VH-VL binders against p73163. Designs and how they scored, part 19

Target 1, 246 residues: p73163
Amino acid sequence: MTVDIKTTLVTIPNQNLQIAGYLAEPVAVGQYPVVIVIQEIFGVNSHIRDVTERVAKEGYVAIAPAIYQRQAPGFEEGYTPEGIEAGRKLKDQTSSAEILSDLEATIAYAQTLPNVKPEEVGLIGFCFGGWIVYLGASLPTVKATASFYGAGIPHWAPGTAEPPITYTDKIQGTLYAFFGLEDTSIPMADTEQIEQALTKYQVNHKIFRYPGADHGFFCDQRASYNAEAAADAWQKVKQLFQTELK
Below, E stands for the ipSAE of ESMFold2; O stands for the ipSAE of OpenDDE; V2 stands for 0.75 times the mean of E and O plus 0.25 times the DockQ between their complexes.

## First folded at step 7 (VH-VL; framework fv_reozalimab_arm2)

Design h5 (at its last look DockQ between E and O 0.69; V2 from the best seeds 0.00; counts 0 for: pae E 2.4 > 2)
Fold by OpenDDE, look of step 7:
Structure h5 (fold): chain C 246 residues (1-246), chain A 123 residues (1-123), chain B 110 residues (1-110)
Amino acid sequence: as target 1 above (246 residues)
Amino acid sequence: QVQLVQSGAEVKKPGSSVKVSCKASGGTFSSYTINWVRQAPGQGLEWMGGIIPIFGTANYAQKFQGRVTITADKSTSTAYMELSSLRSEDTAVYYCARDKYDIWSGYSGMDVWGQGTTVTVSS
Amino acid sequence: QSVLTQPPSASGTPGQRVTISCSGSSSNIGSDTVNWYQQLPGTAPKLLIYDNNQRPSGVPDRFSGSKSGTSASLAISGLQSEDEADYYCAAWDDSLSGVVFGGGIKLTVL
């Protein structure tokens, strides 16, 4: 059911910035929807590359841009206290405007690929990436968004920017959000606030809350991995992208 | 209501190893950083290392790298610190302490401490 | 020996205001928040101040923290006899990738 893929390191132009990207594509000749895969605070690491490949194997062109290109080119960390602290600090050095610019640049780059359906754009992101893709869902080109344990969506933004929830009325596509109920970094109240906003502005959405799942439950490379929740969430993601992008 | 309860006092010979446990009760365990801090008699606090159970990996002070191992068992809400190649200078009270860390606000300080475990290294 | 520098001792009389200093560098206090711990004789340390100037529940408002540049300060107003203890500053150090403590200061209430 999965397809053969190939992977390539690419460079995504954004004005004077050259953003490193990890690209995964079906080998078979054809036209495919594109999915932008957004990292956690750890850079485009092995987990993010793995997810990018898994997305591609479902019949999509998948690309993971280095979100920290400006702050720390080549940044990649593991799930250590050191890595967490480094990644967190880099997160605080980003800006919403630059992040959106990089998303747009990534989408634009993908749209130049010969095997991409330029009108079919999806986002998937994890942790900080979950926050990013919620923000990115406001882009007019985006048709489908999968946000995994995106903390701070109602309250946080770097600098003086407004939090992503402020732009909920701009979302045109469908948004799925995934939360672990044991995740202390994302209170239930935050998930409810997100759901209320999505409902208020009549955004097509589904909120999935997994009992027993902690932050990062989708990542099979760390202790917080929850196989059951991850498997279910993945099925929901596939369903979302199948419905909205194919 | 949250408590960290450590294992009992240890008397060890030089060259041996000691493993101290720290069990959390009354609250969440996995989402916190568990730190190990020791204090030699009449001396100050010295950070040895820490672990975040939901990630499962630890970091260590350079002074103890290669000699200390910190682990966590989420199923029992217990953290462990094992120190090998013990020396007389390792005689100290060893504390576990949790820090509520999140990726948005960072560390919030070690707000809960164990009662301490006295480790005596002598011939 | 300690990465963060504190005077070894301080003293004050009841009711007095005392200030305890903590000096670091750009890799710790300069880039990260400072926490303060109180250790009464024969007891485990207690979190007194976090994030430079925040008080945990139960800590009296006569305790206050501040940070400027690569230095931090703990102020105790209305000094009381029960404040006699050791006080430690702490911060994350980026270069060492870990928590660092000050050497501690023994505060005596005369």
Scores: ipSAE 0.579, ipTM 0.838, lowest interface PAE 1.1, mean pLDDT 95
Fold by ESMFold2, look of step 7:
Structure h5 (fold): chain C 246 residues (1-246), chain A 123 residues (1-123), chain B 110 residues (1-110)
Amino acid sequence: as target 1 above (246 residues)
Amino acid sequence: QVQLVQSGAEVKKPGSSVKVSCKASGGTFSSYTINWVRQAPGQGLEWMGGIIPIFGTANYAQKFQGRVTITADKSTSTAYMELSSLRSEDTAVYYCARDKYDIWSGYSGMDVWGQGTTVTVSS
Amino acid sequence: QSVLTQPPSASGTPGQRVTISCSGSSSNIGSDTVNWYQQLPGTAPKLLIYDNNQRPSGVPDRFSGSKSGTSASLAISGLQSEDEADYYCAAWDDSLSGVVFGGGIKLTVL
């Protein structure tokens, strides 16, 4: 049974930057853990807003910050070739240091909300967001991370930064990673490198690999949607957050 | 190693349509762009359009807008190009090509090409 | 005329270095990477250079690419008779939302 929610467009301050955010929260009075929802390459689009609302309906304060606020304020795209190329170019213009700073600012903003438990932070992200939340799992406040089909975690970062896998020793929370076995953007060897790193540094983790699922299998707005994998993955996300976010 | 195998040569009358298939083997093709490029006799290469199978969306060169339809069947790793209202000027070799572009790495060029399909339009 | 401009032909002798040019605009070469294709007679094109200056596996290092502003160049050092082919530059064009090719240049090895 899900709960009633309300949604709000908010502004998340980070020094001189004003980050646009999509906030979804339960209507009922209470204190709820916060879950930060991280976009794909397309901005905080209809899919990401839908996920943010779905998380809130499970009893969380959910917030999706605009990762591209520095590069392209208001950027939002669908799944056309033009939108894909524009979003990919923006991804390549990001900075790992700025992403971490913006995640910290989002956590700090959420902690000012009267209905948020201050130490109950979860992350969920998709594609580029899967990459981001793996990196963000290194932040000491993060207790639960759901990383969906995060490409490049072992070997890519914007500019001269180190890839997120090099931060694995700093992950203190529990991390679930979700991959499709047909995903050509994420070779099976990459998923094995991630699993090996998480095991090496004794991170509480689970890796879910879905036969027949491709990149973007969770998004029901495009051809890669895999209803069975998406439903199973969502069940695992709910279990993760219920276990790790009190 | 990924290979693209195209359907066989076609002879068509003006005003008809042709549908060319392009099957990937030895790998997946879902996150790559599948492009269609044609070459008329003695002429250069001409991009017609492309599709990214995991999104199911296609993009078309302006010249072919309204006459070309590009589709993909992810389950069979097969892309299709259909060109309608054929004219004698459409006589060409039609290639499919996998773009080294994946949605993560960006555009990197067409690194795998099909063998080509000759389409002859004559009355 | 093609969106990307190439001279129609070039020639050289075995062992020579040949440079093949490609000229575009801010909406294509100026904003995106350049790829080069080699096409031998009667065959499909082959990717020779991608991302301005990168060689795919199996392409000899005597092929090199470069880009400056809205122009690109393919250089072939140590020219060999099997290099006789048509050469095409290509790039994504933001204004056309698609791939554009040069008109092609026929390289003759004399």
Scores: ipSAE 0.349, ipTM 0.703, lowest interface PAE 2.4, mean pLDDT 91
ESMFold2 (binder alone), look of step 7: mean pLDDT 92; pTM 0.951

## First folded at step 8 (VH-VL; framework fv_reozalimab_arm2)

Design j1 (at its last look DockQ between E and O 0.78; V2 from the best seeds 0.00; counts 0 for: pae E 5.2 > 2)
Fold by ESMFold2, look of step 8:
Structure j1 (fold): chain C 246 residues (1-246), chain A 123 residues (1-123), chain B 110 residues (1-110)
Amino acid sequence: as target 1 above (246 residues)
Amino acid sequence: QVQLVQSGAEVKKPGSSVKVSCKASGGTFSSYVINWVRQAPGQGLEWMGGIIPIFGTANYAQKFQGRVTITADKSTSTAYMELSSLRSEDTAVYYCARDKYDIWSGYSGMDVWGQGTTVTVSS
Amino acid sequence: QSVLTQPPSASGTPGQRVTISCSGSSSNIGSDTVNWYQQLPGTAPKLLIYDNNQRPSGVPDRFSGSKSGTSASLAISGLQSEDEADYYCAAWDDSLSGVVFGGGIKLTVL
């Protein structure tokens, strides 16, 4: 049963940086685990705000930080060729160290909220956010991670940084990864390489591969949406968070 | 070895519309930008717009905004460009072209081109 | 007027090296990669150079590209008669939110 929520625009301090955040939380008095929702290349747009609200309706404090705060405060784009180009340029300007620092700051901010359970931290992210949350799963406080169609996890990072797969040995929580079999940006071999790394380092994990699903299959605002895959994946996300975030 | 095959030449009267098709075969269609570029006789290349079939969304050069509609049908791997309110200056060869990189890999040049569709506007 | 500026023509003799220029701005060449297209008479354009200086498979190594600031160059060494064609530079323009082409340059091999 879903719960009533409220939403708030917040500011997440990280040293001298003020990161814009979208906060959704249950209205009922209580203590809730926190889930950090990580954007695609398009900023915290209407889709990411919707996902943040859906997570909160399941009984979590959900927060979506603006990953591009350093590069372009207030950046938000839609699913057009111009939105792709703008978002991709910002993605290439990010730094893995800054992303991890901003995730740590977001966790710390959420843990100051009076309705948040200490030490109950989950991550969920899509596309570029799927890449980010795989990297962020290496943070010791993260207990549950849902990584959706994260391209380049085995072989890409901004600048000269190591790709997220090299952090797999630091993952302490449970990780679910979700891929569409029609997604040409993520070859089958990449998903197999991810699975092999998670197995090698004994990370508790599941890999879900969806026939007929393409990149972005969870986003119901565009033609790539696959209702059957999205519904199944959402059930798996709910199970993950219910099991791992007490 | 992806190929783009366009519909045949058209002769149109001023004020009418034309719809040109671009069918992809032998490779990936939906996750690449499909561009439309025209070339009037003796003139250079002119970008009209592009579409991302996986999203179903398009953008257009300002000159053509309101007159051009670009769509895609992922079930048939076909993109379409419709140009309305035709004038004699719309006489041109119209090309579809696919970007080299998948949309997630970055901006890229157009490495696969259709054969072109000649549209002649005369009365 | 084209957003990217190219000279209207260039010429050379077989074996010569020819350089073709393309001038843009900070919103296009200065912030994004440059691509070059070759167009033989009566044919569709062909991608000749991408990512400023990369050659697609099948393009001879006598074609090379470079970029400096808001300008780009295409160089053709060991000029051959089959290089006679129109050449276009292109880039994404952030201000126009779209692809911009140069006006094209006709290369004549004498």
Scores: ipSAE 0.203, ipTM 0.695, lowest interface PAE 5.2, mean pLDDT 91
Fold by OpenDDE, look of step 8:
Structure j1 (fold): chain C 246 residues (1-246), chain A 123 residues (1-123), chain B 110 residues (1-110)
Amino acid sequence: as target 1 above (246 residues)
Amino acid sequence: QVQLVQSGAEVKKPGSSVKVSCKASGGTFSSYVINWVRQAPGQGLEWMGGIIPIFGTANYAQKFQGRVTITADKSTSTAYMELSSLRSEDTAVYYCARDKYDIWSGYSGMDVWGQGTTVTVSS
Amino acid sequence: QSVLTQPPSASGTPGQRVTISCSGSSSNIGSDTVNWYQQLPGTAPKLLIYDNNQRPSGVPDRFSGSKSGTSASLAISGLQSEDEADYYCAAWDDSLSGVVFGGGIKLTVL
């Protein structure tokens, strides 16, 4: 069921900014939905590239833009205390407006590709990326969103911006959110608040809560990896994208 | 409330190794930073290194690089610090300390400390 | 020897306000938040101040922290005999990729 893919480094234009991107796409000639893969605080690292490729192998054009292009071009870190601290600081230097602009630019770029169905756009993001794609789900072009352990969605934004939850009423697509119940960075109350908001505004959604799973449970490159939760979540993601984008 | 309980006092000879354990109870473990800090008699606090169990990676003070190994076992909520090639100067009380670090809020200080483990290195 | 610099000792009388200084650089105090620890004789350190000026639960409001530039300060108002202890400042250092402590200051209540 997987397809052969190719990968390339691309440059995504956004006004005067040139955003580095990692592109994975099927080799076979065709028209494919596009999925934007959004990084953690660690940049477009090996895990994010891997996920991008995995998405592509399911028959999608997948692209991971460098979210930290403005702050630190070429930023890529591993799951070390140093990387965490560096990535966290960069996160705090972002802005909701710039992030949304970059998402729009990425989507626009993808829509120019000859093998892309321009009307079929999905988002998937992890950690900080989970936060970002929830925000991004408010974009009118987005049909499907998979948010993995997005912390701070109800109450955090860089600067003086409003948190992503305030944009819930703008979400037109379907949103899946994935949480580990052992994740101390995301209290149960936050997940409930998200669910309530999605329900309130009648957004098609599913919330998946995994007992025993910690923050980052989907990443097989760190100790928090939970194979069972990750496998289930991946099936849900495939189902989401199959239903909403194909 | 969260507590950190360390292993008992150690007496070691120069050149040997010591491994100190730090078990967390009464709360979460994996998503925090477990630091190791030592204090020689009559001296100040010295940071040795830390580990974030959820990631499984540790960082070390340059002074101890190559000689110290910090690990964590999530299943038992226990962190370990092993110091090799022990010297008399390594005689100190060794503390584990949990930081309320969060990727969104940053460091919040080491809010929970172990009771300390006395390591004595003598011929 | 310590990356952060503190005076070795300070003293005050009961009821007095005393300040303890901590001097660093652009790679630590200049770029990261400062934490303060109190260590009573024969005990493990205790978090006293975090994020420059925040008090953990149980810490009296007569303790306060401040930061400016590459320096931080701990202020103790209404000094009490029980405040006699060692005090350490700490911060993350970007260049060293780790936590650094001050040398500690012994506070004597006269």
Scores: ipSAE 0.486, ipTM 0.807, lowest interface PAE 1.2, mean pLDDT 95
ESMFold2 (binder alone), look of step 8: mean pLDDT 93; pTM 0.952

Design j2 (at its last look DockQ between E and O 0.81; V2 from the best seeds 0.00; counts 0 for: pae E 3.5 > 2)
Fold by ESMFold2, look of step 8:
Structure j2 (fold): chain C 246 residues (1-246), chain A 123 residues (1-123), chain B 110 residues (1-110)
Amino acid sequence: as target 1 above (246 residues)
Amino acid sequence: QVQLVQSGAEVKKPGSSVKVSCKASGGTFSSYYINWVRQAPGQGLEWMGGIIPIFGTANYAQKFQGRVTITADKSTSTAYMELSSLRSEDTAVYYCARDKYDIWSGYSGMDVWGQGTTVTVSS
Amino acid sequence: QSVLTQPPSASGTPGQRVTISCSGSSSNIGSDTVNWYQQLPGTAPKLLIYDNNQRPSGVPDRFSGSKSGTSASLAISGLQSEDEADYYCAAWDDSLSGVVFGGGIKLTVL
């Protein structure tokens, strides 16, 4: 059963930076876990706002920070060739240290909200956001992580940083990773490396691989949408958060 | 080892339309930017537009906006370019070309070209 | 009128070095990589240089590319008779949201 929600545009302070955020929260009085929703390369666009609202409707305080706040305040794009190029350029200008700092600032901001359980933090992210939330799962406050089709987790990071897989030994929460088997940007070997790392460091985890699904299969606003895979993945996300965020 | 094979030459009357196909084989299609470029006799290369098949979204050079439609069928690894309201100035060789990198790595040069499709518009 | 400017022609003799230029703006060459194409008469264009200065497999090292600011150059050292062709520069243009070509330069080997 879903709940009534309200949405607010907020500002998340991080030292000298003011990060724009999209906040969705239950209307009913209570204390709720928080889930941070992380954008694709396209900014906090209509799809990410929709996901943020969907999470909140399941009984969470959901917040989507603008990952590109330093590079391009207010950036959002659709799935056009020019939108891809613009978003990819911004992704290449990010830093793992800045991403972790901004995630910590978002968690700290959420903990100031009167309707948030401060110890109950989850992450969900898509594409570049799937990469980001794997990295963010290394933060000790994170209890649950849903990582969707994150390319490059075993072997890519901006600049000279280590790729997110090297942080696997720091993951204390439960991590679910979701991949499409037709996604050529994420070879089967990469998904196997991720699974092996999670197993090696005894991280509670599940890896879901969807036959016939391509990169971006969860987004119902583009041709790669796969309704069956998206519906199953959403059920797994709900189970994860229900089990791990109390 | 990606190969692009285009449909055959066409002769068209002014005011009609033409649809050229471009089939990819031997490599990845859906996550690459697929361009359409034309060349009129004795003239230079002219970019018309392109498509990203996994998104099903295209963009177009301003000159062709409203007359050109670029589509893709992921299941057959085929891109299409349809040009309407043909004029004699549209007589050209039409090429499809795949970008060297997938869309996640950025746009670069077009390293795979179709053989070209000659379209002749005559009254 | 092409967005990228190239001289209409150039010439050289076998063994010489020829440099051909391409001029653009901050929205294309200044912010994106430059690519070069060779087109022999009656054939499809062939990618000659990508990412400003990289050669695809099979392109000999006598072809080299460079860029500075909003301008780019293609150099051909040790010119050979088979290098007689049309040469195009190209880049993505952020303001036009698409690919732009130079007008082409006809290289004649004397």
Scores: ipSAE 0.421, ipTM 0.771, lowest interface PAE 3.5, mean pLDDT 93
Fold by OpenDDE, look of step 8:
Structure j2 (fold): chain C 246 residues (1-246), chain A 123 residues (1-123), chain B 110 residues (1-110)
Amino acid sequence: as target 1 above (246 residues)
Amino acid sequence: QVQLVQSGAEVKKPGSSVKVSCKASGGTFSSYYINWVRQAPGQGLEWMGGIIPIFGTANYAQKFQGRVTITADKSTSTAYMELSSLRSEDTAVYYCARDKYDIWSGYSGMDVWGQGTTVTVSS
Amino acid sequence: QSVLTQPPSASGTPGQRVTISCSGSSSNIGSDTVNWYQQLPGTAPKLLIYDNNQRPSGVPDRFSGSKSGTSASLAISGLQSEDEADYYCAAWDDSLSGVVFGGGIKLTVL
């Protein structure tokens, strides 16, 4: 059952930085868990806004911060070769510390909203955002994380930082990870390494691997869309957030 | 061994259209950047455009914008390039070429090329 | 006419070291990696160097690439007769949102 929502552009303060955000909220008066929606390399584009709204329709306050605020304010691209290249370059200009800072700032901002349950924080992210939310899952405030096709989690980080898998022992909440088995950017070995780490440190987790699904299978705005995998994954996400945040 | 196999030679009249196919075999197709590059007789390589099949959107060189259409069929691992309003100057060998593209490392060169398709435009 | 600039021709004797230049701008070589292609007569181009200085499998270590600023260079040491070919540099151009090639250089082995 979905609820009516409203959307607003907001500004998330982070020290001297003003991070643009897309906020979706239930219209009905109440107290709602908050879910931070993290973008792909394409900025807070129409897909990310759509997901943010879909999350809100499930009875959450959902907010998507501009991860590239420092590098390229207002950055938004489509799923084109040039958009991919532009977004990829911006990704390489980020830092783990700044990303975590932005997540914390976003969470802090959300916790000031009158309709938010401040102790019920979830993350959902896609592609680069999948990488980010795995890293973000190490934050003590995070209770639930949905990571979609997060590449590079075991072995990549910008600069000299350690990859997100290094922080697995810090994860206190539940983490769901979603992978397409046809995704050549995420080898099976990477997903296994993630699963092993989560198991080793006794993190409550589930790994979902979808045969026939490619990278970006959840995005209905590009050719890699897999309706069946996306539908199943969405049900799993709803279950996760219902169990851990409500 | 990954191969790109292109359709056969074409002879076309001015004003007509040509559609060249490029089928991938022996490897993956969808996650790569499929480029189209042509070469007129005695001339250099000229990039026309490309497509990443899993995304489905192509980009084009400005010179060919509005006259070229690049598409991909993932089910058949085939890319297509259609060039309309053909002119004598379009006489060339047309190549498809797969880029070693990765969303994390970027474009890393066209590592596999088709054998080329000769398109001759003459009245 | 080509976005990247190469000399039209170069030559060398067997065993010699030859350097082929490629000049671009801040929107391509200055911001993106350079690839090099070898084209033998009557054949499709072949990737020779990628990511400025990386060799694909099967490419001899006689071939090396370098990049500095808005320029790139392909060096061929121990020149051999089979190296006679056309060589093209290429890069992504951010302003044009696509791949750009050099004009190509014809290398003659004397």
Scores: ipSAE 0.705, ipTM 0.875, lowest interface PAE 0.8, mean pLDDT 96
ESMFold2 (binder alone), look of step 8: mean pLDDT 91; pTM 0.940

